# Ledger of designs, part 19: VHH binders against p91247

Target 1, 277 residues: p91247
Amino acid sequence: MAVDMIVEPKWVVQNFGNIRILDASWTFKPKADVAEYKAKYYNKFGVGMNELKNPEYLAEHINGAAHFNFDIAYYPSEDERFTLYTPEEFSSYVKRLGVFNGDHLVIYGRGKDGGMAAASRAYWTFRYYGYTTVSVLNGGIEAFKLAQGVVQSDSKAEGIRCKDAIHFPIGEVCAAKGFKKKTDCDQAFAAKGIKVGDTVVISCGIGLSASAICLAAARSGIVAKLYNGGVHELAYKAPQHLNMRVTLLLHAITVLRCTYIHFTFLYAIVIKIERIV

## First folded at step 6 (VHH)

Design b29 (framework vhh_rezetamig_d1)
Fold by ESMFold2-Fast, scan of step 6:
Structure b29 (fold): chain B 277 residues (1-277), chain A 128 residues (1-128)
Amino acid sequence: as target 1 above (277 residues)
Amino acid sequence: QLQLQESGPGLVKPSETLSLTCTVSGGSISSGSYYWGWIRQPPGKGLEWIGHIYYSGSTYYNPSLENRVTISVDTSKNQFSLKLSSVTAADTAVYYCAARSGFVISYEDLLQSGYDYRGQGTLVTVSS
């Protein structure tokens, strides 16, 4: 699979359901103390992703895009600001962003010169690690918006959105005799803002508790979809033949903070799916 | 430019440990540019990936061989090695050492895309 190095905004809009998009926006900061960074963040990508959030990305990014954060993807050393991780360590970070072999990655930036400097750095970083199906979006998020591309905010709904992932114990719907009464299950779902007619995606690390919660949800008239692979695998399994709206939803689910949630066999994560108008 | 050369015994007895060394020239293992690996080809069969190592000591092994294989690196000698224990006649193959700078996501990708450099290969026969 060969891809163009530079893709135009119109092409990205037309191919939105068939690509994985990364936001390479970076805000200048003074160089971090090497020892302090290594103690807190070195090869601890879950911690970095929770604590080192980029305000510009949070305020606005291309719908479904994950943030390729320079403060996480690289580490400071004595000699340089952006030291490269081993390929194995880099792979573990980008998997958390929903990037897998076979994806056509499109990287963009923002601001001065359309963010081409930051986007190009990320492009060459992926090439350095042997990832070849990668492109830069010409003109960045600004040009994408001019081409009628869809953007979103983690603080302001603009399209397809998932609510915060809910920790859902199996004991909310099951007791010693089996499933609780329908009315008790209805109340448990209602207490978490889920009602008849809603659509939810239910997942846990193993899938066992999620299966039971899915059955209880279906009995309560909730449109429940079970996903046993977790949100990272959901993004990976998004087929290129799906229409744009379904692919956008799958990417949005992957970008959400449910990526930072640990699953247990006694709990499931419930994500309510809704379109914001 | 970069060259890899296998060395080690061409004959190993069943149940013994097969031990091979790869000497790297024209480049440095400690540069961090490559994963260093071992692949083999039994007579009349396809290539089989054994495993690879990064200069930091991080290893990935083929799950089917994981309990028998150890790969190690010696940056001071610019060498890396393979030990495969409890060998049988099925381990008879041409063994290649190899280098790859590829993005490592899955075992299947490594098997399909191959390596940037490999040695000329060394035949190891397991026989009494």
Scores: ipSAE 0.000, ipTM 0.228, lowest interface PAE 11.8, mean pLDDT 73

Design b30 (framework vhh_rezetamig_d1)
Fold by ESMFold2-Fast, scan of step 6:
Order: sequence, then C-alpha cells, then structure tokens
Structure b30 (fold): chain B 277 residues (1-277), chain A 128 residues (1-128)
Amino acid sequence: as target 1 above (277 residues)
Amino acid sequence: QLQLQESGPGLVKPSETLSLTCTVSGGSISSGSYYWGWIRQPPGKGLEWIGHIYYSGSTYYNPSLENRVTISVDTSKNQFSLKLSSVTAADTAVYYCAARSGFVITWEDLLQSGYDYRGQGTLVTVSS
C-alpha cells in the first residue's frame, strides 16, 4: 500500500503496533581508516552491531526502535564516507534489525532540526534499494516525546519484531482435569492458522500456560519451542535461539501438576515462525 | 521413496522469464508433510535459497529475489513450479527443487542444505 513520506508524532503513537521503527541517529566522528574498517567490519554486520554502538541511541530511543547505524549500513571508501553496499549485503543487515518486506517502516532522528537530515538519508537509502513502504517521523524523537510517545534507554530494541504473536488461552487446550481430546486441540490450533509442519515459539510471563500449550502442540504434530521469558525477552536476548530444536517438556509436566492444585485464567502468546534473523 | 525431478529449458535469453517445474513421485504434495522449495548454485558460489511453498499455497521468498519470483503448486499433477522474471547472466546456475518435513524453512536453514530430499539439479544458462 501507498504510505505518506512524512508522518506526524500523533499518527505514530496511534499506529505504534502496526509499524517498524528505526532510529537513524548518527554521531559525527572522523572518517574511519578504510583498510582498518574493511578488515574488522566490512560485510560483518554481527561484529559491527556488537562493537559499533551509538551512545545517543543507547541513552534514549523510541520504545522498540532498532538502530539503523550509519557506521554499519554504509562503509567508508577512499572517495566518500557513506558508500553503499550491494542489495544482498544491505538486505543481510536490515534483516538483523527485524525489517521484513511489507513492513511500514518509520525512520526518525534526533537533535538539530529534529534529526531530519539523518532520517531523510536513511529514507532515501531504503528507497534506493526498492523499499517503498517507508516514512520519516516529523520532528524526530523530541516531537515524539511531546506527543507523549513511549521511549526507553537500553539496547534491547535491536531484536526481532514480535507483532505477529497469536494470543492463545490455555482453556482452548485444557479442561479442569487435564488436556482436551487431541481432535479438540487440533481444531483450536487450526482455528488460529497453526497446523502440522508449522514451527511455533510459545511464551508467557512465567512459562506455566506456555508449557501446557507446548505439550498440546507437540501432540498435534506442531514443532513447538518453549520460551518462558515472554515475547520481549525473546526479541532482545535470544533471537538466535529461534533456530534451536530444544524443547524441555519438564515444564509442561510441572504445569500439569500445578493446574490440578490451582486454576488460573492465564494466556500464552504463540509465535509462528515464518522468518527469523 | 520420495523423489523430485526438475524440468524446463536449459537456455534462457536475458530479460525473459525462467520457468521450471518439479515433479514429485513416491509421495503426495497434498499430504501436508513437506514444504516444497527451490534452491540454486551459481558457478563458483554457494547454495542460494530461492523460496518455498506449502501445499495450501502459502509462500516464503528470499527477500533479494521476491520481486522476480513466483512459486506455485499443482496438487492435481503432484508438481510445483518456479517462475523467475527479468533474468540476467547472474541468474545462470544449477537449479534444484527440494523438500523438507516438519518445519517452516528459513533461508538460514537452507544455507546449511537443510532439506530431506533434493532433485538432481538442472543447469540453466542465461545467454543469447
């Protein structure tokens, strides 16, 4: 769909759950030595993201915003500071920021003139690589805060996006005396678009409901991975573990024992894995 | 046993559309047991995942190729197909069809040759 080139802070607050936000803040520093940069960071985005952190982004950024770091997204050459990677290399970097085709990207900056120069450079870079659903946040993080938008001050926002989470109540797979019949559970998963062959990550705040849903999913032939830290913790500290084939069913057994003692109205968040970074 | 076989032209002119078909035998696409995919290997390079499809029609494409790629399934013929538009010399490669069970396949998984079955491969040369 067509999107506006410039979006206002109130619009971003209202659409927060439907957009992917990138912080394009860049701190001026002397041009890096070309040979040294090439040896350490050229096309080595994992190394760059670990070592080349931006202090302004870390001190404060819009909640959930990944950092589109100019010191990583571009490389220095003999003739210029911001040399463009190939489309394949650029795609490798932005996938690590949780950017997927079809996302409505909103890019912002900070500081002088609301950071519009930095945000606009990032905007035109995405357009250059063929990405069309991208906007610039008018007035940057400063204007966003005046519109009472939520900001945070840590590096956790560099993780994957979890907006596609499926909300799954434990009551759809459990009754007072244990699990429902396999056919009932199969229908519950199918109603949410989950079937044999799918891989899902199942999470809730303390793992109780998630453990039970994980066991029911396994019985239905769904490959289920339990993550008991919740979706926020999964996004920030363990994106690489989405490829792990370790499912610890001991938690599910423990949940079953506890369910016979205490009945609660808990929900789990089920994430169907379609693309991971 | 499950067997996959590619078919299609070995020579395609620049700017045209490459069309390949994979015929599946020893199993049914509509059984829902597999994801059906395409991978390629250009001369002197590693394997590159193109995309995959589930029998329901759900598709997943390599972002670098998605604007040129269409994968489709024909359950009545037990076949699935690849169309790659606007080809250039860079698309010259051996193309393989492949199958993987039980998991949504990511491109990272396929870089490790993470498929249960693969066709023999077909060389496609883009030149005139």
Scores: ipSAE 0.000, ipTM 0.091, lowest interface PAE 21.0, mean pLDDT 70

Design b31 (framework vhh_rezetamig_d1)
Fold by ESMFold2-Fast, scan of step 6:
Structure b31 (fold): chain B 277 residues (1-277), chain A 128 residues (1-128)
Amino acid sequence: as target 1 above (277 residues)
Amino acid sequence: QLQLQESGPGLVKPSETLSLTCTVSGGSISSGSYYWGWIRQPPGKGLEWIGHIYYSGSTYYNPSLENRVTISVDTSKNQFSLKLSSVTAADTAVYYCAARSGFVITFEDLLQSGYDYRGQGTLVTVSS
């Protein structure tokens, strides 16, 4: 089943909950030094996404849109500004933008001619890598606003949104004689808004309490991923006096920001993962 | 509807290179809709993934075979091919060419989901 190559603003507004939107805005910059780029950013998409933010995207983008940043999606080489990554490397980047097989992807631009040049470049890049259910939004963000589309200003609208960290005491799932009954653990997770089918990432200072909570979550049918880098390793690498607002790579394809990390073996940090569209 | 057809010698001598071609019909390799792969099944054993290629030329090989495998694509003929060097009796198998639709293909994805389309298979015997 093919999708239309060009979709109209009213169609996008009407189908907003059923599509994945990418902002392909690019601001002209002098070509980066090849050696410096390779050292800092080549195939290091988490670093690129944190450091190479686009001011126009941050100031205004379609609600829920991730930024397909040309300064990240391509790399500079001796012969060209926008050199293509391998499919595996490109896949690693776009999964971080919340793009998965089966999504109807809609790409837009802004500015002169509705940003059609930038949006079309991104369109053909996705086609080159085998993504076929992709469309360009005719007229860009400007036309979208005229069709009463919703825009926002929020750098966290990219990929899979991580909600504020949930402090989860080990005592919610363990008692003096081992794990609590499944029904008690189910209730403990439900009380925190976590249920069967949810995906969570669990972390703690030394992995001890996180491992137990991860096992209890798995028994309750919750997809749990354990981050073994832990708060302990973060504390060693970052001074204790820092206000610990850290970004963790919680899945190979997801970059999330965690806050209020605690250094106690009795607690784990649980993050519920939600997809943004 | 895609159709894939293997072709190549059914008998290869030990130490020689096994060479197979897959002809694609019902779709274009250059459309970018698929990853194009090779899998094999030795007699009495399970399926083994050999590798795959995207029409741009990017290749992914089974680490156990990567020093002997080359997969290439010829978009002008709508074909892709497999070369497996230094064959032994252990390489005797039915060889299938295959296609996986979609985007974002990794080794883990192929192990999990397999291929969407497959040729009828061709038996290659390694014997003196």
Scores: ipSAE 0.000, ipTM 0.227, lowest interface PAE 13.3, mean pLDDT 73

Design b32 (framework vhh_rezetamig_d1)
Fold by ESMFold2-Fast, scan of step 6:
Structure b32 (fold): chain B 277 residues (1-277), chain A 128 residues (1-128)
Amino acid sequence: as target 1 above (277 residues)
Amino acid sequence: QLQLQESGPGLVKPSETLSLTCTVSGGSISSGSYYWGWIRQPPGKGLEWIGHIYYSGSTYYNPSLENRVTISVDTSKNQFSLKLSSVTAADTAVYYCAARSGFVITYAALLQSGYDYRGQGTLVTVSS
């Protein structure tokens, strides 16, 4: 099976739920000091993702897109600006972007010529590391908007995506005066394929709706684990500063191929935990 | 360019530990370009992945073998090794060392991607 090297905006809109989108926007900066970069950011991707945010990406990106940040994906050396990491180190970075083997990646840019230069560089970088199911979005974010694609602006979170995630509105378990009857909640979970005895991780952007859904799940006999920081924060947190429980949850989310798709105030993401091996 | 060569005993007694070494030439393990692995082929069966290691010491093992397998690396000798404990006749196989570059995100992905380089193989028979 092959994927097209270049995909059109209308195709991306039509296939939005079945692809992983990366924003390859890059802003020219003077080359960083090698020793300073190595001390702060080399192979410390959580720190880089927290501190080296791109203002254009944060102001506007395709809904759910993670930022493939050239200031993080490459490192400066004495000989060149964009030195390639080892395959292990590069894999560690792109997992944090929600990129896993088997995903159909679509990379886009912005600005001059639709950002094709930056998108193409990212494309060839993935191909260099052996990733084959990757495409570039023709015309970038501007062409995507003209094709009626959805973009978002959120300075507090970059886009992430969850494979096999269940999007659960709080209204499925709550009404104006509190929780719905247990039987109604039982039916809501069953309709989503969640059964008594299942283990799920529940997360949202700020934890409010997830907390209610977690309580309803516990009442229904579902083993529910709540992540209060939200999946989007977990993906971009500096891993070396996390406690054991948060580290284990990060590992579980990574191996389950989960990244935040889109935060809404009335929704939570429910991830059913299954044995991976 | 890169060459891998297996070495170790061709005969191991039941309940003992099978020990093999892979010597790498034409490239350096410490370069970080590859994952270094072991695969085996029992007589009349397909290839079975045993595990792999990165030069930093990070290991990934076949879950069916993980209780018995240890892979280690010695960057000073440009070698990596396999130890498989408590062997039985079912462990009789041709053992290959191998190298894999590129993305290694999951055990399943590694199995699907294959290997870039492989040694000639060494037959290990388990009998008393």
Scores: ipSAE 0.000, ipTM 0.139, lowest interface PAE 17.1, mean pLDDT 72

Design b33 (framework vhh_rezetamig_d1)
Fold by ESMFold2-Fast, scan of step 6:
Structure b33 (fold): chain B 277 residues (1-277), chain A 128 residues (1-128)
Amino acid sequence: as target 1 above (277 residues)
Amino acid sequence: QLQLQESGPGLVKPSETLSLTCTVSGGSISSGSYYWGWIRQPPGKGLEWIGHIYYSGSTYYNPSLENRVTISVDTSKNQFSLKLSSVTAADTAVYYCAARSGFVITYKDLLQSGYDYRGQGTLVTVSS
């Protein structure tokens, strides 16, 4: 699907649950020593994300936005401050930010001119790597707040979220006497946009609620796969015939499991698997 | 809907350059929706990714072939092409052109998810 290159704050507020937002804020600092950066941070994104935190992002960012950090997304070389990684290396970083194929990605900045310079650089970087469904938020976080957008502060996490996650309480399919009638379960799945013939991956921290929801889904004719193991389990069980990017899906589900582990006894996370053509 | 068709010589002499063209119909290379690639299958062996190109000119090549391979696009003809220099008998294979949707395509990503569209393939024999 085609998307506008520039989106307005009111549009972003209205479409908040249907977009992936990245904060492209960057603070000027002297160019890092090439050898030192390569030893510490080059292609070591977990280390970079832990150590190279941006104070402005941590103090305030759009609710749910991950930080696209220029000090991590690019590396210094002898003649360039912002040298581009290989596609594989860039993909490794971007997956950690919760960006999925086909997401409408919205990038914003802050400060002078609404941070349009930083946001635009990030925009063209995604386009360079072939990501086409990307937009820049006009006027940055400042304009977003004026349009009554929700912001947060976060000293512990990057505001990770997944738009494909469906929170599915076990109470939607179970009652005191066991499973609800098939027709009631069918309606519960339909209400969440899940229909006969769909393939879903169901995930939770301990597997108990997910197991019950998976059984109810199977009774409703939904192809349900339970994920309650490590990354390696999904690598071998993912449906190959759906032409899915298994590596991206593995990262997304791992992130989701960590984020929602404290809700495991009440909820499962359901992710639809769609054919890519 | 989207269709890809390989064309080029079926016989190439050792040390010469193998040249193949892929004609795209049912879609435009300039749309930015796809990476355009080449893969090959030597007799009795598995598929080997050669490389791919984005319409902007960005190219990604298999490291084992990168010194010999060039992929280019001709948006005016809606075609993209492969040149493989200094061929040997080991380059004998069925060559396929292919298209893949999505972002950030690497050899690893390609091996796991594959191409969305593929031509029927063309056999190229390297022989005197």
Scores: ipSAE 0.000, ipTM 0.245, lowest interface PAE 12.6, mean pLDDT 73

Design b34 (framework vhh_rezetamig_d1)
Fold by ESMFold2-Fast, scan of step 6:
Structure b34 (fold): chain B 277 residues (1-277), chain A 128 residues (1-128)
Amino acid sequence: as target 1 above (277 residues)
Amino acid sequence: QLQLQESGPGLVKPSETLSLTCTVSGGSISSGSYYWGWIRQPPGKGLEWIGHIYYSGSTYYNPSLENRVTISVDTSKNQFSLKLSSVTAADTAVYYCAARSGFVITYEKLLQSGYDYRGQGTLVTVSS
C-alpha cells in the first residue's frame, strides 16, 4: 500500500495507534574506533541497545516510539561512519524495535530543522532495504508537540478559555497605510463579542499580528495582555524582580496551555478572560 | 468520556497474590494516546504509583515494587490487570486504575502519580 513520503503532525495524531513510530535522534560525536566497535557491538544488537542509550530519546520521545539509533543501525568502517549491515542483520535489528513487514513506519527527528536530516537518513535506509510503507514526520518532535495541543482543541476540548479562543485576522484592524480608524476597529472587536472593559489575552507564534491587534484593542479600551509564543522567552523578558517574573511566567504558562498553536502570518489567537460565576 | 472501573477481591490473605482488573469504556486501550496504570493509597499515606503499561505490552514499574508487580493488557476485552505477589499488611490500600493521556512521554512524567482519568477506587485489605 502507498503511503505519503512526508506526513504532517496533525495526521500522525489522528492516525496514532495505527502506525509504528521511530525516533531517529542522533548526537554528533567523534567516530568510534573501528576495531573496538566491532569487538563490542557489531551485530550484537541486544548489547548495543542496552549500552548505547541516547539521552535525548530517554528524556523525551513520542509515545510508543522506539529509538532507531544510528550508533546501532550502522557500524563504523575505515571509510565510512555509517556503514550498512546486510539485509538479514538490519532486519534482525529493526525487529527488536517492533518493526515488521507491512507496518506503516513514521520516522521523526529533533533539533535543528526539526531533525529532518536524521529522519531523512533513516527514511532512505529503510527504502534501501526494500521497505516502502515509510514516512517522515514533518518538523520533528517539536512540531508534533505543538500539534497535540491543536488536536486536543479541535476534538472539542471544552475548557472555559479554549471555548473563547477567537481567530482574529490582522486585516480587521490594519490597512495598507496602518491602523484602521478607531470606529472601524471598535466594530471589528464588537463583531467578535469583545467590548470596552473586557480583558483579553493575545498570543502568536509569529509575533506580528498579535502585536498590532493588542495595540488596536488597547486603543478601543479593551484590557489586552500580549504573550509571545515561548514561555522560556517570556522568562528572559520578565522584570528583574524574582516574584514578578515567577508570577508572569505562571500566567504565561496558563494562557498558552489552551492556545491553538497553528498560526498564519495574518492571524492571532485572542482569548477572552471570563470570571467563573 | 473515558471511564475506568476496578474489579477484584476486597480481601487477600498474606503471602498470596493480589489480582485486580480494570475495565475501560468510552475509549480503546489500543489507542496510542494513553498509558494505562495503577496507583494506590495506603491508610494515612499519600498516593503511590505502582506502574503502567502501553497497549503494545511495554511496562514501567515502581522500582520499589517491580519484583512483585505484573501489569498486563487484554485488548480484546478492553481491560488491563494488576498482579501484586507476596502481599503483606503493608499492601492494604485503596487501589485505583488510571489513564494518562499524552502523545509525548518524558521519564519524569512516567514517574509521577498524577493521571487524567481514574476509577472510583477499590479497597483491598490484606489480613488472614
Scores: ipSAE 0.011, ipTM 0.284, lowest interface PAE 9.6, mean pLDDT 71

Design b35 (framework vhh_rezetamig_d1)
Fold by ESMFold2-Fast, scan of step 6:
Structure b35 (fold): chain B 277 residues (1-277), chain A 128 residues (1-128)
Amino acid sequence: as target 1 above (277 residues)
Amino acid sequence: QLQLQESGPGLVKPSETLSLTCTVSGGSISSGSYYWGWIRQPPGKGLEWIGHIYYSGSTYYNPSLENRVTISVDTSKNQFSLKLSSVTAADTAVYYCAARSGFVITYSQLLQSGYDYRGQGTLVTVSS
């Protein structure tokens, strides 16, 4: 789907739960020694994210935004400050920021000229790697706050994000005589991108189908957590973990329809939780 | 040097299932270093990603094809396979097996960055 290259603050506030937001704030500092940087941080994104923290991002960022840190996303080489990683290495980094295929990514900056230079550089970088559903927030965090946007201090450190609910019918793991064979259940989970060691939150309106799917997931080595309140409650109480919260809250009728569907059909909603950092 | 080689029938009848196997040499599928995938190129058209699999069995399919596609891995034979059901003349293409290191952000990124390794391709014609 096509997205606008530049989005306005009010639009971002209205679509907050339906987008992934990145803070591209960067503070000028002298170019790092190439050999020292490579020894410590090159392609070691977990180390970089832990040690190369940006003070302005930590003090204030748009609620739920991850930091697209130029000191991590790029590496210094002999001839340039911001050398591009391979697509594979870049993918490894942005996955840690909670960016998933299909997300409408909104990048912002701060400070002079709304941080448009930094935000635009990040925008170009994503486009270079083939990420097409990306926009720049016009005017940065300052304009966002003027439009009644919500900001926070560093509270995204744990880095768990749920992109979308996976519709998982009970018939994928159960047949007339009870549970399907383990191999069939393993295939059903694998088909949805869920594998041994993954953590999933399983929910339905009344808990019946979710309980069965949770048991099948446990048998397959998947760490499954039962969420009794359904997607509606998750969206309401943990909006940072659900892309569609703003849509659900703004469209109460849609929320009611989803709740009805959960009670009517013997299926569950499965949310794969990916630890980001 | 990692090498991939496609094998399977060059002719498939409409409504039948296309089945191809990729044999990997010079490296192990179980190493966890790569995602193993399939792409195709119909005559006169561009490349189309079909899907890929990780050695653990996790699969990722092109939404346009996902109802007809199954990709599986056989680590004991160091092979992975494609099954495409209910074929039509539109499925006539050169099919390539491929290997890519690391996760991809978008389909466009996958095409733009290419694959680390790719087979020579095998022509599959769907006709009676």
Scores: ipSAE 0.000, ipTM 0.135, lowest interface PAE 15.5, mean pLDDT 72

Design b36 (framework vhh_rezetamig_d1)
Fold by ESMFold2-Fast, scan of step 6:
Parts: C-alpha cells; structure tokens; sequence
Structure b36 (fold): chain B 277 residues (1-277), chain A 128 residues (1-128)
C-alpha cells in the first residue's frame, strides 16, 4: 500500500472515512525548562494530553482529527527543543492518538504557508519511526475548508472515546490470591450499572486483564464478549466512528457511544452493548 | 514474490560474536514496505524474537538481548545482518530472518502480528 506523500484537499474530503487525520498545529513558545518538563511531562503522555492542550486545535480542527502536539511528541533537552523519544515511548503516545498499523495517516497544519513546515516535520518524524503510509494535506486546514471539508471545535477527536465505556480495574474482581467472591464481583458490576442479562464487550490493550474480567462477568450472569485486540483493534476497525460512536460486528451490528477509552495491564474497558436490529 | 535467505557460520566459539546475513530478493529493502527482523528457536524451546530494523536505521531489540545485539541494513546489497556478541551455549538455535509489513514500533507489535515472510532458517551451534 504505497500512498502519495502529498494529498489534495478534495481527495481528503472524498476519502474522509478511509484515513486517520492528525493536526500538527504548534504555537511557538520559549523552550521549556528541561528539569521542570522532565518532572511533569517526560514520558507521562496522559498528563501531557490533559494539561498541554493547544488553543488553536481546541477552537477548530478537521472533524475527527487528533492533535499531534509537538509539546508532547518531543521533549526539551539541553541541546534541543524537539528531542526524539525512544520508539517504544513514541508508540505509547501515538497509540493514544488512535494511530495504528494499517492506517493511511494524513497530517495537516494551519497558518503561514498552510502550516506545511509543522505538517512536514510530523511527516518525517513518522517516517523516521518506520510509519510508511503517511501523507501531508496540501494547504492545511484553510485549503480543506475551501474544499468544503468539515471542521469541529471540541477535544473529543483525541484518541478513542466512548460514552458508554466503563473503566474496570482488574482489582475490582481479583485479590492478591485470585478472584474475589462472586458477591463482591456482583457488587462491582452493579456499581458500574451492569446487571444480570446485560451484554458487554470487554477489552484491554492486549486482552489479558479483559480475559479475567470476562470470566468474572460470566460467573455473575453477564453475557460478556471478549474483544481480543482491545482499544487498538477498535480504533483500527472503526476510526470513522471515534468521537462518540463505534460499530462492532460480533453477532449483529452493534453501535457504541464513547467518550474516552483507557487500557493498561491493570484496567479493562467494559462497554455495555445495545443491539441495533 | 519476496524471498529471504540466511547465511553465515554454522559454528561459533563461546565468547565470540555470532554474525548472520539475510539476503532479500523479489523486493527492495529501501521500499519502506517492511520491517526486517531476526527470530530464533533454541532446541526444544519456543520461538524468541531478537529484533527488527526499518531501512531508515530505526532498530527495536528484545530487552533481554539488547546489550548484545546489533541489527544493521545494507540497502546497496539488499541485505540486513545480525551481530550477537559474547555468545554462550544458550545461544545455540535455528536463526530465521523475517519480514513484517506495516507500522511496527514495539516488541509486542512484531510478535502479535507475526511475520509475512521468513527464511528457511539456519542452525548456529555455539561450541568449542
């Protein structure tokens, strides 16, 4: 799957449902204090994404675009303002932006010269880390709007989001020496609004915690469907439905409404399913 | 069709450096379509990922081996190579070179996805 290095606004509008879009907007600032940045933000991407929001991105971005924030994707060092993370650390950040294998990634900027400098820097950064299916949107968000592209003004475009997602730590059903009593697990599910007879999709980053929670849910009489790829597979299979909505094809078409999905070895995501006929 | 073939000594002495080369045919390493990796299987044990490289020079190593392993690419010869230093009898294994399409950043990404192409393997014995 070779892709063009530069794509035109009309092409992006026509292919909108088949691409993953990143906003590379960056506002010039004096270089951050190295020690202060390291203490607060270095390799702490959740904190960075929560605290280092870009006002231009929040006010306006291409519909569904996540923000590839230079203040997060790079860190300041003594010699550089945009020092590169290790591949593993970079991967941790961009996965939070909903970027996964198989995506045709389109990066854009804004402002002077259509933001081509910022978009091109992000492009070469992805190429440096080995991402091959990446393009730059010619002319940036300004050209995209002229081509009748759709824009939005909230931060829900970042990462995977699901309104009905329930963050479920494995500690809710496991103790130091195995599963908790059925009554304790029943209470944990009930506290999250999950009842006997409900159908839920359970996922985590690699499926391990989700498997344990799925077993506990089955013991509690909850119909649990394990989604083995976790949030990575959800982002890959339904990128066009991120920002409030995900479509699953497990046994019937099921639509999920989402806000944020988080996963770790300590957490699984439980999504309550409503079947659409 | 892409084909990969391992070459290198079948016998390496303890404490020396194990050196293998993978020759790629039917495609160009510099095309950007693949990550190029090394995997091994010790006798009677499971498959172990050693590392992989992108043609730009970006390398990803198994943390258990990273202090001893170097993977490099030679785009002019359409080859990539493995050097594993300070070998012991525990490094005796069948070594495979492999290719994986798509974006692979981490150890887990390479292992979970598997590989699209693999060489037939070469046995390397570490013995005096």
Amino acid sequence: as target 1 above (277 residues)
Amino acid sequence: QLQLQESGPGLVKPSETLSLTCTVSGGSISSGSYYWGWIRQPPGKGLEWIGHIYYSGSTYYNPSLENRVTISVDTSKNQFSLKLSSVTAADTAVYYCAARSGFVITYEDFLQSGYDYRGQGTLVTVSS
Scores: ipSAE 0.000, ipTM 0.240, lowest interface PAE 13.7, mean pLDDT 73

Design b37 (framework vhh_rezetamig_d1)
Fold by ESMFold2-Fast, scan of step 6:
Structure b37 (fold): chain B 277 residues (1-277), chain A 128 residues (1-128)
Amino acid sequence: as target 1 above (277 residues)
Amino acid sequence: QLQLQESGPGLVKPSETLSLTCTVSGGSISSGSYYWGWIRQPPGKGLEWIGHIYYSGSTYYNPSLENRVTISVDTSKNQFSLKLSSVTAADTAVYYCAARSGFVITYEDILQSGYDYRGQGTLVTVSS
């Protein structure tokens, strides 16, 4: 399908939920040392996404938007600030952002001139790699807010999480030599508002911490369902699931809607299943 | 509507470079809608992916062939080309040019779903 190269804020508000949105905000800083960057971040997107968070994006972004971070999507070389990865490496990164074939991708920026320079760079990068159903949001996040668009903030270093998710560290149920006592685990769940008889879906960065928390929850009488892929595996193998918000129904179809989930191996995300009338 | 046609020598000597051109008609190579690729079928064997290119110059090559393969586009002529260096008798095959719609099309994508369009194929024999 053909899409317009430039879309207006009102159109984006009206089509919200039918598009994939990326924030292309970038904060100017001196060019990184090439050798240091390569050792720490080159083609190590999980590390980059955890450590190279953008403060402007965390403070404010369009609801559900993932960050297309120039400090991760490109790498510094001797001659260039923004050197392009191979298609395979680029694909690996953007799959972690929930981008896949079939999406109408809308890219926006912020600040001077509505961030059109940054958004346009990201646009041409996607076109260079063969992504054709991509648009730039005219006027950026500022124009989007004037059109009554919804924005969110996440000032935590943990990044953007599912709206209804509970961050649950593995340390709440495990000690150095294994699981904590059942009574301690019961208290940890109760402190987070999870009680006997509740049904929860548990996911994490790689599935390991989620497995332990799931076992502890089952011991506490909580009906726990493990999302086996974890956030890391989900982003790599099924990136489209990161575009889903958690909406759980009593019967028939269960839909998970998660955007830009926390990518730490020390935490799990716990989502309660509630009866919807 | 979209049509692809291979052209080039049907006979190549061992150690020389195999050169083929694909002419695209019924659509523009620079529209951004397609990756433009090459596949081959040696006698008695299955289809083997060679590589593909996006009109901007992004290339994806079969790792087993990458040191011998160059694929290029000529948007002014609405054509793309294959060069395969240092050929041997093992490179004897029917060569097809092909097109696939999608984002960052990889070997895995071709393995799963193939190409949307293919030319009729041209036999290239490598012999002295």
Scores: ipSAE 0.014, ipTM 0.321, lowest interface PAE 7.3, mean pLDDT 75

